# Designs tried in a protein design chat: VH-VL binders against q9h9l3. Part 337

Target 1, 176 residues: q9h9l3
Amino acid sequence: PRKMVAIDCEMVGTGPKGHVSSLARCSIVNYNGDVLYDEYILPPCHIVDYRTRWSGIRKQHMVNATPFKIARGQILKILTGKIVVGHAIHNDFKALQYFHPKSLTRDTSHIPPLNRKADCPENATMSLKHLTKKLLNRDIQVGKSGHSSVEDAQATMELYKLVEVEWEEHLARNPP

## First folded at step 17 (VH-VL)

Design DD89 (framework fv_amlenetug)
Fold by ESMFold2-Fast, scan of step 17:
Structure DD89 (fold): chain C 176 residues (1-176), chain A 120 residues (1-120), chain B 108 residues (1-108)
Amino acid sequence: as target 1 above (176 residues)
Amino acid sequence: EVQLLESGGGLVQTGGSLRLSCAASGFTFSTYSMTWVRQAPGKGLEWVSGISYSGEYTDYADSVKGRFTISRDNSQNTLYLQMNSLRAEDTAVYYCAKVPYYGSGSFDYWGQGTLVTVSS
Amino acid sequence: EIVLTQSPGTLSLSPGERATLSCRASQSVSDNYLAWYQQKPGQAPRLLIYGASNRATGIPDRFSGSGSGTDFTLTISRLEPEDFAVYYCQQRDSWPLTFGQGTKVEIK
């Protein structure tokens, strides 16, 4: 079997009117929820919009941040060859400018049995906050000072573990 | 291998100015964030100022904001701290330190420190 | 500002004994944003632990860190003569960056 990790990234706005999403923080946890990586990341382009309400990122976090190219290399070394779990994970991979094999990707926003356990329509895209409250009885992303990517990554792994056996069996029967 | 060497400390009068330097070697200085941390005689550690690898982002402790300026010269592998309007409370050993790529905001290598004594 | 309070102020022990140092935060600190430093007389601080539990390069395995929320602990499983020093905790979860007041581990 392959090792499994969960990832969650925070993005800031760069480019015209801050419309480009650039990586500014990344958290990766292992199967047990232990932190393997959690660093602030300095985008190569000027930050126009910190998106602090969602990202939790402010100018002071950039003072000690790791340059994007270095952080990308560190993150990819952790992700390569592993099953990577995330929520709406395509956004994280986009920000990393990285392609991860679909066969090794698990997106908790697109796992029908997970929605079913939460009494939600199987094809609906439910937020991480909603699924975590419904299935784990935990409140995450509380307040208006931004999200904790560590907390989000940990919740994402715990959610996946609820359907892991069922979903891995489904994927084995229905390989891409 | 990694070495940080502070200089420029000394005795200065209240209200005076002093510039500290930190010469870095043994690592690619231009790609790492740097910081200044001070320690008053017989006291604990206090973060003073930090600067991103490019020099674009800086921040300061409230106690020194408006009086101190951190800067760097990546071509000379040197970090600076310009200290103006010095007060007796600024008396301390000043350390420069390197910010690692893992556990950023902690400091993995420190210089030997340079003593700044502010008197009236 | 997050205030870090270390206890005890002084810990008097003999070589071979276990040392347990506490660091309490005035507000919750994510465990991955807590670091520990060792400072020997006449020397600069040395990073021991980052992210609450990760040993820095070259740090012996007798040093371990743990904790979450507001309570963090540095443990030295069997004190060696060179371990008698002052230890500081530090948080980077909130700005400004802050250090604890220090715990002195001294020979009994």
Scores: ipSAE 0.643, ipTM 0.825, lowest interface PAE 1.1, mean pLDDT 90

Design DD9 (framework fv_amlenetug)
Fold by ESMFold2-Fast, scan of step 17:
Structure DD9 (fold): chain C 176 residues (1-176), chain A 120 residues (1-120), chain B 108 residues (1-108)
Amino acid sequence: as target 1 above (176 residues)
Amino acid sequence: EVQLLESGGGLVQTGGSLRLSCAASGFTFSTFSMTWVRQAPGKGLEWVSGISYSGEYTDYADSVKGRFTISRDNSQNTLYLQMNSLRAEDTAVYYCAKVPYYGSGSFDYWGQGTLVTVSS
Amino acid sequence: EIVLTQSPGTLSLSPGERATLSCRASQSVSDNYLAWYQQKPGQAPRLLIYGASNRATGIPDRFSGSGSGTDFTLTISRLEPEDFAVYYCQQRSSWPLTFGQGTKVEIK
């Protein structure tokens, strides 16, 4: 099988006015959607805004959370050398303080054929929720608990699989 | 090897107080979240309280909230549970346990437990 | 609070037999947050399975976990004398953390 994973991170607000996005949960799934990693992560700085409506993170999740430095090491071991799929994935890499090679990165928010299949402008940035509903006929990010990063990572992998052959051929012709 | 050793249990009167300690060795205590789980005689397991690696975040079961306080001393590799306003239903063996980095909802190593008996 | 109901309460078997233990949740539990523990008389619990199906370090292959949603199973493929114990399931899909009430596996 392929060395490909999908990632989704949840961030909380730290720093002045909670404007800094700090990693608070990370989920990684394999090609078939099986979970390889899913842990709550404790930021090194004080959390001022849990952003619970989107992140699903509450104070109780921080009790058993893995320290950022440790979680980062675990996550990078899984990502290194693999094709990593995500949605607006540069936000996840920024939160991880990590650079992943562009040749091994697949961002479902910037794949023109995917937008075309969803009847959206090819250069528009569409939300994961919208693309998943349009192309997979599945509702994600439903309910009062905030988003599930496992659900989001699984949806992201399934979206990529819809255009995988076409997009990998495009990248082979136009290697970054 | 990872070892957790509880102490401080004993017989205490209703309304009294006890402080439990858990001495940790064989791992970097200061980087792991810890928890207390209790078991009443002949009964099942009940989660009591948890604490983040830094001590900044704590949480409690509703049955003990406001009466129990979890804390830690990372310089001494020791976890504490301060129990106040004890009730007969608090009678149990109290275990401290380590929260792993993988499967953070589970507890990978447990101490041998310390018995707390609350009587009138 | 999610209630975990284990069945049967007691399972009487002989060494060499297969044991199948059930854990049912009152509402959906993410399989990533379902664990199983073994406890012998006078001893602390021992982690067997985390994330519904992953064996903890040092746990023999005869132990396996499966399930998703509300229905989870712990299987011991061939009971050894040291496997006669009480088994607990546990969830952290929703706070507070809760345990099942236990299944006792005893010698017939």
Scores: ipSAE 0.587, ipTM 0.816, lowest interface PAE 1.7, mean pLDDT 90

Design DD90 (framework fv_amlenetug)
Fold by ESMFold2-Fast, scan of step 17:
Structure DD90 (fold): chain C 176 residues (1-176), chain A 120 residues (1-120), chain B 108 residues (1-108)
Amino acid sequence: as target 1 above (176 residues)
Amino acid sequence: EVQLLESGGGLVQTGGSLRLSCAASGFTFSTYSMTWVRQAPGKGLEWVSGISYSGEYTDYADSVKGRFTISRDNSQNTLYLQMNSLRAEDTAVYYCAKVPYYGSGSFDYWGQGTLVTVSS
Amino acid sequence: EIVLTQSPGTLSLSPGERATLSCRASQSVSDNYLAWYQQKPGQAPRLLIYGASNRATGIPDRFSGSGSGTDFTLTISRLEPEDFAVYYCQQRHSWPLTFGQGTKVEIK
């Protein structure tokens, strides 16, 4: 079988009024939840808004951060040819300036059987926090000091594993 | 071959100033974050200061904040530590070190160290 | 700040024996942010392990790291004469960066 990883990124605000979302941290875990990559990333543009309440990123994290161009190369090397699991993953791919094949992409915000297990409308976009609480009985993204992308990537992989057999069979019969 | 060579250490009196330099070679200095770590005689390691690859972001241990200034000159592949208002407690071997792209915030290559002795 | 406590302070062992060194954090540390260093007398520290379990380039297989949360371990499976040194753990999960106080591995 094809290798599978889960990804979660944190973004900060750059550009006019901090409205551009730029990659500032990326976490990638394997099928078992072990960390394959977790680094702070320094955007090429000046950071206007750290968005700390959500990102967990502060100025001190930029001191040892890997330059965006280098980090992007490292991340893409890990993702290429693998099944990549994420939640609202298009935002992560946009921040990475990367297009991953849809046939190898699994978005836990758009898997009808997963919503069904959580007693949610099948075609609704549910938050990672809600699905994780309902299906895994685990609280993530607690407090106002920011999210952990490692925690989010691990939760995302565990959520996918709940529907993996059913969803992979569906995709085999209904190729994207 | 990655090499880091510290210089500028010596004997200085309390309240004095000293500037340390770290000459880097064997890697693209301008694309890596750098750090200073010190070690008092017979003691363990203490992180002192760090600087991003561009020099835009810096941070300091509370014990040196307001007294020490880290800087870099990417055109000369050199890292600096300006030390002001020196105290006896600043006596240590000062190492410069390179921050890797994997395991960022650990330090993969270190210089030989330069001894700073602060006496009254 | 996160305080790292290493134990034991000194390990007295013979070549060929297994060494197990402990590092305990005062707060939970992500495993990606825990490193181990080796320092010999008169020398700069040398990076052994980063991300709790990844060997740095050139580090022999006898060195391995493990652990998560607050409890981390460095294991040297079969001590060689050159392994007698002081070992430090380090975290960067929280600012400021901190090191443990060190464990000295000495010949019996």
Scores: ipSAE 0.664, ipTM 0.839, lowest interface PAE 1.1, mean pLDDT 91

Design DD91 (framework fv_amlenetug)
Fold by ESMFold2-Fast, scan of step 17:
Structure DD91 (fold): chain C 176 residues (1-176), chain A 120 residues (1-120), chain B 108 residues (1-108)
Amino acid sequence: as target 1 above (176 residues)
Amino acid sequence: EVQLLESGGGLVQTGGSLRLSCAASGFTFSTYSMTWVRQAPGKGLEWVSGISYSGEYTDYADSVKGRFTISRDNSQNTLYLQMNSLRAEDTAVYYCAKVPYYGSGSFDYWGQGTLVTVSS
Amino acid sequence: EIVLTQSPGTLSLSPGERATLSCRASQSVSDNYLAWYQQKPGQAPRLLIYGASNRATGIPDRFSGSGSGTDFTLTISRLEPEDFAVYYCQQRNSWPLTFGQGTKVEIK
């Protein structure tokens, strides 16, 4: 079988009034939840809004952060040719300025069987926090100091594993 | 080959000032975060200060905040540490170190260190 | 601040033996933010392990790191004469960055 990884990114606000989402941290885990990549990333543009409540990013994290261009190259080397799992993953790919093949992309915010197991409408976009609590009985993104992208990537992989066999069979019959 | 060479250490009186320099070669200095770590004689390691690749972001250990200033000159591939209001407790070997792009929380290359001795 | 406590303070062993060094954090540290360094007398520290378990460039495979949460371990599977040194753990999970007090591995 093709190798699988899960990704979660944190973004900060750059550009006019901080409305542009720029990559500031990326975590990637393997199938077993072991960390393959986890680095703070310094955007090329001035940070206007750290969005700390959600991102967990503060000025101190920028001191040792990897430049965006370098981090992007490292991340893409890990993702290329692999099945990449994420939650609302289009936001992560947009922040990375990267297009991953749809045939190798798994978005846990758009998997009907996963929502069905959580007793949610199949076409609803449920949050990672809600699905993780409902299906794994685990609380993530707790408190006001920001999210852990490692925790989120690990939860995302575990959620996908609950429907992996069923969903891979579906995709084989209905290629994207 | 990555090389970091510290200079500027020496004997200084309490309350005095000293500027340390770290000359970098063998890598693209302007794209890496840098740090200063010190070690008092016979003691362990203590992180002192760090600076982003651009020089825009800096941070300091509480013991040196307000007295030390880290800076860099990317055109000269040089890192600096301006030390003011020196105390006997600042006596240590000061190391310049490079922050890698891979492996959070590590310093992959270190200079040989420069000794700063603060006396009355 | 996160306090890192290393044990034992001194480990007395003979060449060829296995060394196991402990580093305990006062609060949980993501394994991605734990590093190990080696320092020989009169020399600068050398990075051995980053991210708790990843060997740095040029480091022999007799060195390995493991652990998560608050308990981390550095193992040297078969001590060589050159391995007798002081070893430090370090965290970057929280600011300020902190180091353990060190474990001295000395010849018995």
Scores: ipSAE 0.582, ipTM 0.809, lowest interface PAE 1.6, mean pLDDT 90

Design DD92 (framework fv_amlenetug)
Fold by ESMFold2-Fast, scan of step 17:
Structure DD92 (fold): chain C 176 residues (1-176), chain A 120 residues (1-120), chain B 108 residues (1-108)
Amino acid sequence: as target 1 above (176 residues)
Amino acid sequence: EVQLLESGGGLVQTGGSLRLSCAASGFTFSTYSMTWVRQAPGKGLEWVSGISYSGEYTDYADSVKGRFTISRDNSQNTLYLQMNSLRAEDTAVYYCAKVPYYGSGSFDYWGQGTLVTVSS
Amino acid sequence: EIVLTQSPGTLSLSPGERATLSCRASQSVSDNYLAWYQQKPGQAPRLLIYGASNRATGIPDRFSGSGSGTDFTLTISRLEPEDFAVYYCQQRTSWPLTFGQGTKVEIK
């Protein structure tokens, strides 16, 4: 059996009109929700749009931020060989410029039993905020000052734990 | 061995200016964020200013904003703090410190400090 | 700004005793962004603990950090003569970076 972690990243806008999503913060928690990693990350390209309302990132966070190349190495050392849980996790892996094996990836936005427990269409992509409120009776991402990637990673792990036995059995019978 | 050496402190009159320097050695200075922290005589620590590894991003404590300017010269491995419009309450030992890649926002190595005394 | 309040202000103990130092934050601090420093008279501060519980390089294992949310603790399991100093906690969860006012550990 492989160890399991949950990840959530915050991205800022770089490139033309801030259209490119670049990694600016990453949080990783273990199965029990303890923080293994949480650092602000400085993108290699000029930040055009901090997207502060959603990311919580402001210019001052960049002062002590870890350079992208260094942060990427640290993060990949934690993720490699582990089952990684995330919500819409493809966006996080894209920002990390990283490929994680599909067999070790768990995306809480693509787990039909989880949507079913929340009384949502099984193949719909539901927000982390909605699933967390419905299934854990917990409000996350409140206010206008941006999201906490630690809070989001912790919520993601707790959501996965609700369907872990059922979903792992499904994956064993239907390997990705 | 990581080494940080501050210089430029001394006695200066109220309203005057002073430039502090911090010479770094033993690590790749150009890839690390740096900070200035001060300590008034008999008092605790106060963060003053920080600068990203490239010099592109800077920030300041409200008490010094508009009066102090942090800068760096990566070719000379030197950090600077330009202090203008000095006040009596700026009297302190000024430390330069290095920001690590793990536990960013903590300071893993500090210089010996340089005393700045502002008097009328 | 997050205010860090340390207690007690002064802790008078003898070598060999356990020291327990408290740091309380005015609002929640990510444990990953809580650090502890030691400062001896006439010297620069020395990083002891980062990320609430990780010992910095060269720090003896008698030093340990714990806590989360608003309550953090630095413990020195058995005081050595060289441990009598002032200790500061520091946060970076929100800007500006702030330090506690310090706890002085002195010889009884």
Scores: ipSAE 0.628, ipTM 0.832, lowest interface PAE 1.3, mean pLDDT 90

Design DD93 (framework fv_amlenetug)
Fold by ESMFold2-Fast, scan of step 17:
Structure DD93 (fold): chain C 176 residues (1-176), chain A 120 residues (1-120), chain B 108 residues (1-108)
Amino acid sequence: as target 1 above (176 residues)
Amino acid sequence: EVQLLESGGGLVQTGGSLRLSCAASGFTFSTYSMTWVRQAPGKGLEWVSGISYSGEYTDYADSVKGRFTISRDNSQNTLYLQMNSLRAEDTAVYYCAKVPYYGSGSFDYWGQGTLVTVSS
Amino acid sequence: EIVLTQSPGTLSLSPGERATLSCRASQSVSDNYLAWYQQKPGQAPRLLIYGASNRATGIPDRFSGSGSGTDFTLTISRLEPEDFAVYYCQQRSDWPLTFGQGTKVEIK
């Protein structure tokens, strides 16, 4: 699995009343949890709501942020052709305006064996925070200053590694 | 080939004003964030101010807030730092620096620096 | 604000020796927002390492960075004459951006 990466994105609110979710930070880690990418990203539209309690993004982070078009190109270059692991990863791909092949996508919010190991209903969508606490005995997304997308990406990769062998075997026999 | 050339430094009296300029070449200036970092004689580095690629977002160190203004002219590939109400503690070499797309918030290319001396 | 403390203040070594420079943060520097710079007298700083362990463009492979959380290290595997300089660490994991006080690597 050296061709595997994990991703987590943070979004801010743009557009009318801040209802549009726009990419404002992206973190990508490799199989061992080493950071391959982690940059603040400046949306092309005016930021109406930083959603700081969740995103950890504040106005000062925009000063050095990479323009969206540039960041998107860098991120897609890393993701293309790799197995991409994420949690509720559809939201990240939507923010990136990107479609990744289903056969190369692993969503830790929809892996039945992972839920089973956490003593959760295998068809339920569990939060990253809950699964990480139950299976890795680690608290993430702590406090009110926002989430760390690096922390979330690293936790997501570690969670996937717990079921990697059995899930890859399942996917080989039951292609998506 | 990236080059940053600073000008505008010099000797100025306490309470005076000075405008620093940084002429950029060798990269697409309008797509990169820029920063000013200073270094007092015999001291370490201190971040002063930063500006987003469009000029829409700016920020300042608490020590210069309300006195310094960062700005840019993307059509002329030039970064500016307007310094007002100068104090003796503002005496330093002022560097302009480019913010890279990877490792944003580190500074990959620096100008040669321009010395600002504030005396009473 | 995050305070970065570098040690030792001065490192006296000969060409060919290994240099190990430390940078300790007063609180966790998350997401690998730690950089290292080299500065020679009368010159601007030069970026060596970003994201704790990534070499900047054009930086020789004798320079390497490591560490996480509060403890970071810059290693120069075999000192060359041009490597004798002052080295600064810098963080951007929190605002304001801060630099360490510097470590001077000097000829023994």
Scores: ipSAE 0.631, ipTM 0.813, lowest interface PAE 1.0, mean pLDDT 90

Design DD94 (framework fv_amlenetug)
Fold by ESMFold2-Fast, scan of step 17:
Structure DD94 (fold): chain C 176 residues (1-176), chain A 120 residues (1-120), chain B 108 residues (1-108)
Amino acid sequence: as target 1 above (176 residues)
Amino acid sequence: EVQLLESGGGLVQTGGSLRLSCAASGFTFSTYSMTWVRQAPGKGLEWVSGISYSGEYTDYADSVKGRFTISRDNSQNTLYLQMNSLRAEDTAVYYCAKVPYYGSGSFDYWGQGTLVTVSS
Amino acid sequence: EIVLTQSPGTLSLSPGERATLSCRASQSVSDNYLAWYQQKPGQAPRLLIYGASNRATGIPDRFSGSGSGTDFTLTISRLEPEDFAVYYCQQRSTWPLTFGQGTKVEIK
């Protein structure tokens, strides 16, 4: 099988009233949870809203941040040809301005067997925090200083591993 | 070959001012963040100030905030540190350093430093 | 601010021996936010390791970094004469950026 990685991105608000979500941090971990990439990223547009409560990003993080175009190239080299796991991963791909093949994408917010193991409705969209607590007995996204994208990517990979065998078999029988 | 060359250091009286320069070559200066780090005689390293590649974002150590100003001239490939209201505690070798794209927040190349001595 | 404490303060060894240098953080430092530098007398610091375990360009294989959370280690597997220097760890996990106080590796 193809190599597998998990990704989680943090976005800040740019554009009118901060309504546009722009990439400002990206973390990628391997199958065992080791960090392959974790950098603050400087959006090309002026930041209107840091969204610090969720993103953990503050103005000082932008001083040494990697320019978006450079970071995008680095990230895409890691993702290309691999199975990429994420939670509500369409938001991460949108921020990266990137299309990843659906056949190689795994979204833990849309895996019915995973919800079933958590005693949740199979077609509901459950938060990463809820699934991680129910299935891994671990609290993530604790406190009010922002979320850790490394922690989120690690939790996402561990959640996927709980259903990997059955879900890969499902996808082989029902290709996307 | 990446090269950073500091200048502008010297002896200055307490309350005085100095402007340090760092001439950069061997890389596309305008696309990298830069920093100043100092080292007092016989002591360790202390981060002083940083600036984004565009100059839009800057930050300072609390000990120098309000007295020092970091700036850059991308057309001349030069980084600056304007130091005002100097104190004896500011006596140190001042290094300029480059922030890499991998491992941002570390400093991959450093100049040889310029000594600033502040007399009381 | 995160305080980085390095130990030992001085490490006296002979060429060919293994050096193990410790850096402990007062709070957890995220993986990928710790760096190590070497400084020889009269010279600027030189980046050795970034992201706790990645060797910088041109750094010999004898240098390796490891650790996570609050405990980090720099290992020099077989000391060469040019390795006798002061070594600093540095974190960027929180602002302000901070350095450890240094470990001096000297000839026994």
Scores: ipSAE 0.632, ipTM 0.832, lowest interface PAE 1.2, mean pLDDT 91

Design DD95 (framework fv_amlenetug)
Fold by ESMFold2-Fast, scan of step 17:
Structure DD95 (fold): chain C 176 residues (1-176), chain A 120 residues (1-120), chain B 108 residues (1-108)
Amino acid sequence: as target 1 above (176 residues)
Amino acid sequence: EVQLLESGGGLVQTGGSLRLSCAASGFTFSTYSMTWVRQAPGKGLEWVSGISYSGEYTDYADSVKGRFTISRDNSQNTLYLQMNSLRAEDTAVYYCAKVPYYGSGSFDYWGQGTLVTVSS
Amino acid sequence: EIVLTQSPGTLSLSPGERATLSCRASQSVSDNYLAWYQQKPGQAPRLLIYGASNRATGIPDRFSGSGSGTDFTLTISRLEPEDFAVYYCQQRSHWPLTFGQGTKVEIK
């Protein structure tokens, strides 16, 4: 039996005009919402744009941050062989420079039954904030000081649990 | 065995300057963030300053901003704290400490400290 | 700035007794970023617990941490003579890093 975890990453802007998204924080929670990993991560390239409004990352967080190469190794050890849940998770995997098997990946931004339960179009990509408010009656990402990746990972796991039985049955009949 | 050894403390008059050093051994110094924490006589702990493994990122407690400068020499495995415009309230034992890769922003190893006494 | 308030200020107990130390934050602290330290007279602090409940390397299992939000607890299940010391909690959930004022565990 495969264990399930949820992940949420925060990215900062590196490269020309800060257009490259580089990993700067990662949070991983287990099925019950307990934190397995939560560390600030120092990108190998100079940070041009902290994107603080969304990431919550500031220069002070980089002082004690774990180097990217070390953090990547720690994170991959947790993810390998597990079912990984995320929201728009392709962005997180890209920032980690990691390929996770699609058969073990669950993206809450692309689960039609979840959108249906939220009275949203099945073909629309809804924000984590909207789905969490609509389906869990909980406000996340409040204010302008940035998001909590722990809060986001926990919300993502709870959202998946609402459709887990239905979606796992669908995937068993329609393997990716 | 991780070892951190502070030096450079002593008696200094108000308005004076002092430079503290922390010699590190037993780990790859150049890959870890380091910090300075102080403790006034009979009082608790106060974070003073931190520096990333490369020296690119530094930060300071508001009480010392503009007066203290943290730096490091990775070729010599040494951490420094340059203290200027010293005040009586800067009197404390100054510890250097190592930031672990696991541990949610804790400090896993500390030096034995060096006493700085600032008086008129 | 988050203020960490430790209670009691002094805890007088005998060897063999259980010690329960409290750390209360002025606002919510992520449990992932709460640590506990032990300090003996004339010595540097020693990391005991990180992430509210994870025991640091080499720390005896009689030490345990718990709590979330604003209330955190350090428990020493059975005091040994070497455990009489000052204990500090510390948070890095919000900048700047702050420590509690300490709880002294002393022999009754």
Scores: ipSAE 0.629, ipTM 0.837, lowest interface PAE 1.4, mean pLDDT 90

